# VH-VL binders against q8ixk2r445to577: the designs that were tried, part 166

Target 1, 133 residues: q8ixk2r445to577
Amino acid sequence: FFGMLQNKGLTDYCFDYNPPDENQIVGHQVILYLCHGMGQNQFFEYTSQKEIRYNTHQPEGCIAVEAGMDTLIMHLCEETAPENQKFILQEDGSLFHEQSKKCVQAARKESSDSFVPLLRDCTNSDHQKWFFK
Key: E = the ipSAE of ESMFold2; O = the ipSAE of OpenDDE; V2 = 0.75 times the mean of E and O plus 0.25 times the DockQ between their complexes.

## First folded at step 8 (VH-VL)

Design p59 (framework fv_zigakibart; at its last look DockQ between E and O 0.92; V2 from the best seeds 0.00; counts 0 for: pae E 2.1 > 2)
Fold by ESMFold2-Fast, scan of step 8:
Structure p59 (fold): chain C 133 residues (1-133), chain A 119 residues (1-119), chain B 107 residues (1-107)
Amino acid sequence: as target 1 above (133 residues)
Amino acid sequence: QVQLVQSGAEVKKPGASVKVSCKASGYTFTGYAMHWVRQAPGQGLEWMGYINPYSGGTKYNEKFKGKATMTSDTSASTAYMELSSLRSDDTAVYYCAREKYGDYYFDYWGQGTTVTVSS
Amino acid sequence: DIVMTQSPSTLSASVGDRVTITCRASQDISNYLAWYQQKPGKAPKLLISAASTLQSGVPSRFSGSGSGTEFTLTISSLQPDDFATYFCQQYYSWPYTFGQGTKLEIK
């Protein structure tokens, strides 16, 4: 699967990676932003190694969650995907982070109307359901 | 160079509707949310809402729900804002403004469209 | 709704003066604050975003500071082209709201 990774509950919002400096494309938080259909910042690929890969720039980025954290950050992809970069995309649309045993949920950044994907306890909420468009 | 060019001034009677246009150029129209802001004579700026030109999805300030309708035409790179059931207190300059990608503030503004409602 | 309050509403100053305009939010908006300049008959122009980030092409005499609920716009040495109305805007939460404006007049 590849394309825009859109949320079922927070409609019109997609995974987006918009680093402040194009010369340093890793290390920043993945956000949710209005879907725009242009690829670029919103083009992701779900791989056979269970990675969510960002291929707009070189070197290629892979979404990761550091131990004890709940935010999704862009990391360098490895030849063999490390456990913190593996997400199980389930048939119901859940993105399950196996290492933490948590699901990716569309959530507010603080109390704002800016949105980010965060790890949360798994529920059947539409805010935890994702699909490629 | 980014430009937002709005339609010309309108004079309407109470109860009429008005549709203001905002033609975008110099960037990919579907990549950026378009907001609408009004300014009544001698008053400050008031946010009305936005449209995502890619999806047609909208978010309105509650004050303008049922009053304003936002639409867009991707092939013409044009956003529209229609006001219905006009009253004298709808007299204002209406601006379109482009949202800075990923950051939410308004980086480019149209020149404004004056709407005057008088009997 | 988040209420934005500016002070002063009107400020008289001379070329070369240092001027400061303040903006207060009714709740914590982090650094999600923009400053706009508006000249009579014209659309607003973005000057500063994220409370303190000067926009490209804006003269370095303009600066912004603050976070949370208290914000300041400073013009270090006023020029004739700077006489205008200045607005702060929060983009933290919908509906986005603006201050009432500060009109900077020639003394």
Scores: ipSAE 0.830, ipTM 0.927, lowest interface PAE 0.7, mean pLDDT 93
Fold by OpenDDE, look of step 9:
Structure p59 (fold): chain C 133 residues (1-133), chain A 119 residues (1-119), chain B 107 residues (1-107)
Amino acid sequence: as target 1 above (133 residues)
Amino acid sequence: QVQLVQSGAEVKKPGASVKVSCKASGYTFTGYAMHWVRQAPGQGLEWMGYINPYSGGTKYNEKFKGKATMTSDTSASTAYMELSSLRSDDTAVYYCAREKYGDYYFDYWGQGTTVTVSS
Amino acid sequence: DIVMTQSPSTLSASVGDRVTITCRASQDISNYLAWYQQKPGKAPKLLISAASTLQSGVPSRFSGSGSGTEFTLTISSLQPDDFATYFCQQYYSWPYTFGQGTKLEIK
């Protein structure tokens, strides 16, 4: 699966990664932004290693969850996917993070009207449902 | 370079409708949300809403729901805003403004369209 | 809605002066603030984003500062081209709102 990773509940919002420096693609948070279909910052791939890969730049980045955090951060992909980079995209659209045993949910960033994907207890909410488009 | 060119001035009677156009060039039209901002004579700026040209999704300021309708034509790289049931207090300059990617401030503006409503 | 209040509404100054315009938000908006310059009969022009980030092509005499609820736009040495109306805008919460404007005119 590849393309835009769009949320079901938060209509018209997609995974988005736009680091301040195009030459430094790691260490920043993945956000949600309006889907635009241009690829680039919204192009992701779900791999056979259960990675969510951001591969528009070299070296390739993979979404990771750091210890004690509920945010999605870009790390470098490794030959063997580390445990904190493994996700299961289930048939019902839920995106499950194996290490934390939590699901990725579209949520508000702090108290603003910006949105981010966050790890939350798994529910049947459409805000925890994702699909590639 | 990025350019937003709006349609010409309009003079309408109360109760009429008007449709303002905003033609974009110099960038991928569907890649950026297009916002509309109103400025009444001698007044400040007022955000009306935006359209995502890619999906057609819109978000309106509650104040302008039922008053403004935002659409777009990707084949023409043009955004439209229609104002209905015009009243005298709808008299204003209307701007289209491109959203800076990732942030909801505006990096490029149309030249504005003056809409005058008078009996 | 978040109310943005600018002060002063009108400011008279001379070429070479240091001028400061203030924008107050009715609630904490972090650094989600932009400044625009507008001249008569023209569209607004973006000067500063994220409260203090100067846009490309904008003279270095312009600067922005502040966070939370208090923000300032400063022109270190006023030039003839700077006489205009200035607006702040919050993009923290919908609906996005502007200050009422500050008209900077020649003394």
Scores: ipSAE 0.700, ipTM 0.898, lowest interface PAE 0.7, mean pLDDT 95
Fold by ESMFold2, look of step 9:
Structure p59 (fold): chain C 133 residues (1-133), chain A 119 residues (1-119), chain B 107 residues (1-107)
Amino acid sequence: as target 1 above (133 residues)
Amino acid sequence: QVQLVQSGAEVKKPGASVKVSCKASGYTFTGYAMHWVRQAPGQGLEWMGYINPYSGGTKYNEKFKGKATMTSDTSASTAYMELSSLRSDDTAVYYCAREKYGDYYFDYWGQGTTVTVSS
Amino acid sequence: DIVMTQSPSTLSASVGDRVTITCRASQDISNYLAWYQQKPGKAPKLLISAASTLQSGVPSRFSGSGSGTEFTLTISSLQPDDFATYFCQQYYSWPYTFGQGTKLEIK
């Protein structure tokens, strides 16, 4: 799958990666932002290795969650996907992080109206449902 | 060269409606939310809402729900705001403003459209 | 709604003065604050974002500081072109709200 990874519950919002330096894509947090169809910052690929890849740069970035954390951070992809970079996109739209056994949820940053994807205990909330467009 | 050019001033009677346009150039129109902000004479600024031109999705300040309707025409790179059932206290300058990508403040503004509602 | 309160409402100053304008938020807004300058008959112009980040092309005599609930805009040496009305805006949560404005007038 590839394209814009959109949230079902937080409608009109997509995974977005906007690194401050286009040539230094590692170490920044993935956010949610209004879907806009321009590609690049909102263009992701879900691979057979269960990675979510940021495909606008070489070497490619892969979304990861560092041990003990709940934020989605960009790392470099590796030939064999590390466990912290594996997400299962299930048929019901849930996005399960295998290592942590948590689901990706659209959440508020600091109780603001800025949004980010975070790991949370899995529920049936539409805020934990995702699809590519 | 980002530019937002708004339609000209309007004089209306109470009960009428008005549609203000905001034509964008110098950037990908569908990539940025377009906001509307009003300024009554001698007053401060009030946020009215936005439209996402890519999806047509909108969000309104509750104060302006039912008063304002925001639309866009992506083929014309133009955002619109229609005000209905005009009253004298709708007299103001209405600005369109582009949302900064990734943030929620306004980096470019139109020149403003004065709407005057008088008997 | 988050109420933004500016002080003073009007400030009279001379060319060369150092001036400060304060903006207070009714709740913690982190650094989600922008400052705008508006001259008579003109649209607002963005000066500062993220409380302290100067917009491209804005003179270095402008600076911003603060976080949480208390923010300041400082002009270190006032120029004739700086006489205008200044607004703060929070972009922490909807609805966006602006301060009532500070009119900076020539003495």
Scores: ipSAE 0.566, ipTM 0.863, lowest interface PAE 2.1, mean pLDDT 92
ESMFold2 (binder alone), look of step 9: mean pLDDT 93; pTM 0.941

Design p6 (framework fv_zigakibart)
Fold by ESMFold2-Fast, scan of step 8:
Structure p6 (fold): chain C 133 residues (1-133), chain A 119 residues (1-119), chain B 107 residues (1-107)
Amino acid sequence: as target 1 above (133 residues)
Amino acid sequence: QVQLVQSGAEVKKPGASVKVSCKASGYTFTGYSMHWVRQAPGQGLEWMGYINPYSGGTKYNEKFKGKATMTSDTSASTAYMELSSLRSDDTAVYYCAREKYGDYYFDYWGQGTTVTVSS
Amino acid sequence: DIVMTQSPSTLSASVGDRVTITCRASQDISNYLAWYQQKPGKAPKLLISAASTLQSGVPSRFSGSGSGTEFTLTISSLQPDDFATYFCQQYYSYPYTFGQGTKLEIK
């Protein structure tokens, strides 16, 4: 699958990677932003190794979650996907992070109306349901 | 370069409706949300809501729900804001403003459209 | 709703003066604050974002500071072009809200 990764509950929001420095594209948090249909910062690929890959800039990035953390960070892709970069996109739309046993949820950043994907205990919430568009 | 050009001044009677336009140029229209801000005579600025031109999705300030309707026409790169059942207290300058990508503040503004409601 | 309060509502100053305008949020908004300048009959113009980030093309005499609930806009050496109304805006939570404005007038 590839395309814009949209949230079912937060219906107008897509995965977005918008690094502030064009010369350093890894190490920043993945955000959610209004879907714009242009690809670019919102274009992701779900790979056979269960990676969520970002190919708009070079070098290619892969979404990861560090042990004990709940934020999704862009890291460099590796030839063999490490466990912290593996997400299982389930039939119900859940995006399950295998290493932590948690699901990706659309959530507020702090108490603001800025939104980010975060790891949370898995529920049947529409905020934990994702699809490629 | 980025430019937002709004429709001209309107004078309406109470009970009428008015539709203000905001034509965008110099950027990809669907890539940026468009907000509407009202300024009553001698008053401050009041946020009305926004539209995502790509999806047509909208979010309104509760004060303007049922009064304002935001739409867009992607082929014309134009956003619209319609006010219904006009009252004298709807007299104001209405601005469109573009949201800075990923950052939420307003980086470009239209010149404003004066709407006067008089009986 | 987050209430934004500016002080003073009006400020009289002379060219060359250092002026400060303050903005207070009714709750913590981190650094999600913008400052706009508005001249009579014109649309607002963005000066500062994220409390302290000066926008390109804005003169360096303008600066912003603060976080949480207390913010300031400073003009280090006032020029004739700076007489205008200044608004702060929080973009932390919807509905976005503005301060009532500070009108900077010639003394």
Scores: ipSAE 0.550, ipTM 0.875, lowest interface PAE 2.2, mean pLDDT 92

Design p60 (framework fv_zigakibart)
Fold by ESMFold2-Fast, scan of step 8:
Structure p60 (fold): chain C 133 residues (1-133), chain A 119 residues (1-119), chain B 107 residues (1-107)
Amino acid sequence: as target 1 above (133 residues)
Amino acid sequence: QVQLVQSGAEVKKPGASVKVSCKASGYTFTGYAMHWVRQAPGQGLEWMGYINPYSGGTKYNEKFKGKATMTSDTSASTAYMELSSLRSDDTAVYYCAREKYGDYYFDYWGQGTTVTVSS
Amino acid sequence: DIVMTQSPSTLSASVGDRVTITCRASQDISNYLAWYQQKPGKAPKLLISAASTLQSGVPSRFSGSGSGTEFTLTISSLQPDDFATYFCQQYYSYPRTFGQGTKLEIK
């Protein structure tokens, strides 16, 4: 699977990575933003190593969650995917983060009307269901 | 260079409808949300809603639900805002404004369209 | 809705003056605040985003500060081109809301 990773509950929002500097692609938080169909910042690949890769730059970025955190951050991809970079895309559309035993949910940033993917306890909410478009 | 060019002034009678256009150039039209803001004479700015030109998805200020309809034409790079059942208090300058990618504030504005509702 | 209140509504000043305009939000909006300048018959122009980030092409005499509920726009040495109406806007929650405006006029 690859393409725009869209949320079922927030129907018009997609995974988006918009780093301030194109030469410094790691260390920033993944956001959710209005889907635009142009690829680029919203183009992701789900790999056989259970990675969510951002392949528009070299070296390639892989989404990770640092220990004790709930935010999705861009890290460098490694030859062997570390545990913090592994997500199981389940048949029902859930993205299960193996290391934390939590699911990726579309959530508000603070109490605002801007959105980010966060790790939350797994539920059957449509806000935890994702699909490639 | 980014430009938003709006349609010309309109004079309408109460009960009529008006459709204002906003033609975008200098960027990829589908990549940015387009917002609509009005300003009544001598008054402040009032947010009406936005459209995602890629999906056609919209969000309205509750005050304008059932009153305003936002649409877009991707091939023409044009956004539209239609007001129905016009009243005298709809007299205002109507602006389209582009949302800054990922940051939500309005980085470019159209020149405005004056809509006058009078009998 | 988040209510944005500006102070003062009208400010009379002379060229070379340091002027400050205040904007208050009815609830915490973090730094999700923009300042716009509007001249008569013209569309608003973005000056400052994220409470303090000066936009490209805007003179360095303009600055913004604040977070949470209280924000200020400062013009360090007023120029003739600066006489205009200034609006603050929150983009924290929907609906987006604006202050009522501060008209900066010649003393």
Scores: ipSAE 0.780, ipTM 0.918, lowest interface PAE 0.9, mean pLDDT 93

Design p61 (framework fv_zigakibart)
Fold by ESMFold2-Fast, scan of step 8:
Structure p61 (fold): chain C 133 residues (1-133), chain A 119 residues (1-119), chain B 107 residues (1-107)
Amino acid sequence: as target 1 above (133 residues)
Amino acid sequence: QVQLVQSGAEVKKPGASVKVSCKASGYTFTGYAMHWVRQAPGQGLEWMGYINPYSGGTKYNEKFKGKATMTSDTSASTAYMELSSLRSDDTAVYYCAREKYGDYYFDYWGQGTTVTVSS
Amino acid sequence: DIVMTQSPSTLSASVGDRVTITCRASQDISNYLAWYQQKPGKAPKLLISAASTLQSGVPSRFSGSGSGTEFTLTISSLQPDDFATYFCQQYYSYPWTFGQGTKLEIK
């Protein structure tokens, strides 16, 4: 799968990576933003190795969650995907982070109306359901 | 260069409707949310809502729900805002404004459309 | 709704003066605040975002500061082109709200 990764519950929002410097693709938090269909910041690839890749820049970025954290951060992709970069996209649309046993949920940044994907206990909430468009 | 060009001034009677247009150029129209903000004399700026031109999805300020309708025409790179059941207190300058990518403030504004509602 | 209150509503100043305009939010908005300049008959122009980030093309005499509930716009040495109405806007929570405006006029 590849394309825009859209949330079922937060219906007009997609995974988005908007790094401040086009030559520095790592270390920043993945956000959720209004879906726009232009590729670039919202173009992701779900690989057979369970990675969510951001291939707009070189070297390619892979979404990761560090141990004990709940935020999705862009890291460099590796030849062999480390466990913190593996997400299982399930039939029901859940995006399961195997290393933490948590699911990716559309959530508020702080208490604002800005949104980010965060790891949360898995539920059957539409805010934890994702699909490629 | 980015430009937002709005339709001309309108004079309407109470109970009428008005449809304001905002033609965008100099960027990819579907890549940015378009907001509508009005300014009545003495009241300051009031956010009405936005449209995502890519999806057609909208979000309205509760105050304007059922009163304002936002649409867009991707082929023409034009956003529209229709205001129904006009009252004298709808007299204002109506602006379209482009949302800054990844944040929710407005980096470019149309020149404004004056709507006067009088009997 | 988050209420934005500006002070003063009107300020008279002379060219060369240091001018300070304040904006207060009714609740914590972190740094999700923008400042706009509006001249009579014209659309607002973005000056500052994220409370303190000066926009490209805006003269360096403009600066913003603050976080949480108290914000300030400063013009270090007022120029003739700066006489205008200034608005703050919070973009923390819907609906987006603006201050009532501060009219900066010639003394």
Scores: ipSAE 0.736, ipTM 0.904, lowest interface PAE 1.2, mean pLDDT 92

Design p62 (framework fv_zigakibart)
Fold by ESMFold2-Fast, scan of step 8:
Structure p62 (fold): chain C 133 residues (1-133), chain A 119 residues (1-119), chain B 107 residues (1-107)
Amino acid sequence: as target 1 above (133 residues)
Amino acid sequence: QVQLVQSGAEVKKPGASVKVSCKASGYTFTGYAMHWVRQAPGQGLEWMGYINPYSGGTKYNEKFKGKATMTSDTSASTAYMELSSLRSDDTAVYYCAREKYGDYYFDYWGQGTTVTVSS
Amino acid sequence: DIVMTQSPSTLSASVGDRVTITCRASQDISNYLAWYQQKPGKAPKLLISAASTLQSGVPSRFSGSGSGTEFTLTISSLQPDDFATYFCQQYYSYPLTFGQGTKLEIK
């Protein structure tokens, strides 16, 4: 799978990586933003190693969750994917982070209308259902 | 290089409809949400809503639901905002404005379209 | 809705003066605040985003500060071209809202 990773519940929003500093492409939080179909910041690849890769910049980025955290952060990809970079895309559209036993959910950043993907306890919510466009 | 060019001034009677256009150039039209902002004579700015030109999805300020309709034509790189059942208090300058990528503020604005509603 | 209140509504100052315009939000908006300049008969022009980030091409005499509920726009040495109305805008939540505007009159 590759393309825009869109949320079923928060319609019209897609995974997006838009770091504020062009010279520092890793270490920033993944966001959700209006789907635009241009590729670039919203083009992700789901690999056979269960990675969600961001290939727009070199070196390639891989989405990770640091221990004890619930935010998705861009890190450098490794030859062998570490456990914190592995997400299982399930048949019901859930995106399961096995190391934490949690699911990726579309959520508000604080109480704002800015949205981010966060790890939450797995539920049947449409906000935890994702698909590639 | 980014430009937003709006249609010319309109004078309408109460009860009529008006459709304002906003032609974009200098960037990928579908890549950025287009917002509409109204300014009544001598007053401040009021956000009306936005359209995502890629999906056609819209979000309206509750005050303008059922009053304003936003559409877009991707082939022409043009956004539209139509007001129905015009009343005298719809007299205002209407602006289109491009959303800054990733945040809900406006980096480029159209020149404005004056809509006057008079008998 | 988040209500944005600017102070003062009108400000009269001389060329060379240091002027400060205040914007208050009815609730915490972090740093999700933009400032615009609008000259008579023209569309607004973006000056500052994220409370304090100057946009390219904006003269260095303009600066923004603040977070939470209190924000300021400062012009360190007022020029004739600064005759304008200034608006703050919160982009923390929908509906997006603007302050009522501060009209800067140059003596």
Scores: ipSAE 0.767, ipTM 0.916, lowest interface PAE 1.1, mean pLDDT 93

Design p63 (framework fv_zigakibart)
Fold by ESMFold2-Fast, scan of step 8:
Structure p63 (fold): chain C 133 residues (1-133), chain A 119 residues (1-119), chain B 107 residues (1-107)
Amino acid sequence: as target 1 above (133 residues)
Amino acid sequence: QVQLVQSGAEVKKPGASVKVSCKASGYTFTGYAMHWVRQAPGQGLEWMGYINPYSGGTKYNEKFKGKATMTSDTSASTAYMELSSLRSDDTAVYYCAREKYGDYYFDYWGQGTTVTVSS
Amino acid sequence: DIVMTQSPSTLSASVGDRVTITCRASQDISNYLAWYQQKPGKAPKLLISAASTLQSGVPSRFSGSGSGTEFTLTISSLQPDDFATYFCQQHYSYPYTFGQGTKLEIK
């Protein structure tokens, strides 16, 4: 799968990676932003190694969650995907991060009306359901 | 470079409607949310809402729900804001403003459209 | 709604002066604050974002600081082109709200 990774509950929002410096494309938090259909910052690929890959800027990035954290950050992709970069896209639309045993949820950043994907306990919430468009 | 060009001044009677346009150029129109902000004479700025030109999805300030309607025409790269049932307190300069990508503040503004409601 | 209050509402100053404008939010807005400059008959222009990030092309004499509920805009050495009205805006929560404006006038 590839394209815009859209949330079912937060319907007009997509995974987005908008690094402030194109020369340092890794280490920043993945956000959720209004879907725009242009590709670029919202173009992701789900790979056979269960990576969520970002290749709009070089070098290619892979979404990861650091141990004990709940934020999704961009790391460099590796020849063999490490466990912290593996997300199981389930048939119900859930993105399950096996290393943490948690699901990716569309959530508020702080108490604001800006949004980010965060790891949360798995539920049947539409905010935890994702699809490629 | 980026430009937002708005329609000309309007004078309307109470009870009428007005539709203000905002033509965008210099960037991909569908890539950025377009917001509407008004400024009554001698007063501050008041946020009305936004439209996502890609999806047509909108978000309104509760104060303007049922009063303002935001639309867009992707082929013309133009956003519209219509006000219905005009009252004298709708007299204001109406601005369109482009949202800075991912950051939610306004990086470019139209020149403004003066709407005067008088009887 | 989050209420934004600026002080002073009007400030008289001379070229070369250091001027400071304050903006207070009725609740914590982190650093989700922008500053705009508006000249008579013109649209607002973005000066500062994220409370302290100076926009490209804005003179270095402008600076912003603060977080949470207290914010300041400072002009270190006032120039003739700086006489205008300044607005702060929170974009933390809908509806987005602006301060009432501070009019900077020639003394």
Scores: ipSAE 0.759, ipTM 0.907, lowest interface PAE 0.9, mean pLDDT 93

Design p64 (framework fv_zigakibart)
Fold by ESMFold2-Fast, scan of step 8:
Structure p64 (fold): chain C 133 residues (1-133), chain A 119 residues (1-119), chain B 107 residues (1-107)
Amino acid sequence: as target 1 above (133 residues)
Amino acid sequence: QVQLVQSGAEVKKPGASVKVSCKASGYTFTGYAMHWVRQAPGQGLEWMGYINPYSGGTKYNEKFKGKATMTSDTSASTAYMELSSLRSDDTAVYYCAREKYGDYYFDYWGQGTTVTVSS
Amino acid sequence: DIVMTQSPSTLSASVGDRVTITCRASQDISNYLAWYQQKPGKAPKLLISAASTLQSGVPSRFSGSGSGTEFTLTISSLQPDDFATYFCQQWYSYPYTFGQGTKLEIK
């Protein structure tokens, strides 16, 4: 799968990686932003290693969640995907992070009306359901 | 060069409707949310809502729900804001403004369209 | 709704002066604040984003500071081109709201 990763519950919002500097693509948080259909910051690839890759800028990034954290951060991709970079995209649209045993949920950033994907206990909420468009 | 060019001034009677246009150029129209902001004479700026030109999805300030309708035409790279059941206190300059990518402030503004409602 | 209050509403100053405009939010908005400049008959122009980030092409005499509920816009040495109305805007939550404006006029 590849393309825009859109949320079913928080309609009109897609995974987005908007690094402030194209030369420093790692270390920043993945956000949710209005879907725009241009690719670029919203173009992701789901790989056979269960990675969510960001290839718009070099070097290629892979979404990861660091131990004890709930935020999705862009890391450098490895030749063999480490456990913290593995997400299982399930048939119901759930995106399950294997290492933490939690699901990716569309959530508010702080108490604002800006949004980010966060790890949360798995539920049947549409805010935890994702699809490539 | 990003440009937002709005339609010309309008004078309307109370109860009428007005449709203001905002033609975008210099960027990919569908890539950025377009917001509408009005400024009544002697008053500050008032946010009305936005449209995502890619999806057609909209969000309105509660004050303008049922009053304003935002639409877009992707082939013409034009956003529209229609205001119905006009009252004298709808007299204002109406601006379209482009949302800065990834943040929600406005990086480019149209020149404004003056709408005067008088009997 | 988050209420944005600017002070002063009108500020009289001379070329070369250091001027400061304040913007207060009715609740914590972190750094989700922008400053705009508006000249008579013209659309607003973005000056500063995220409370303190100066936009490209804006003169370095403009600066912003603050976080949470109190923010300031400073012009270190006022120039003739700076006489205008200045607005703050929060984008922390909907509806987005603006301050009432500060009119900077010639003393």
Scores: ipSAE 0.783, ipTM 0.913, lowest interface PAE 0.8, mean pLDDT 93

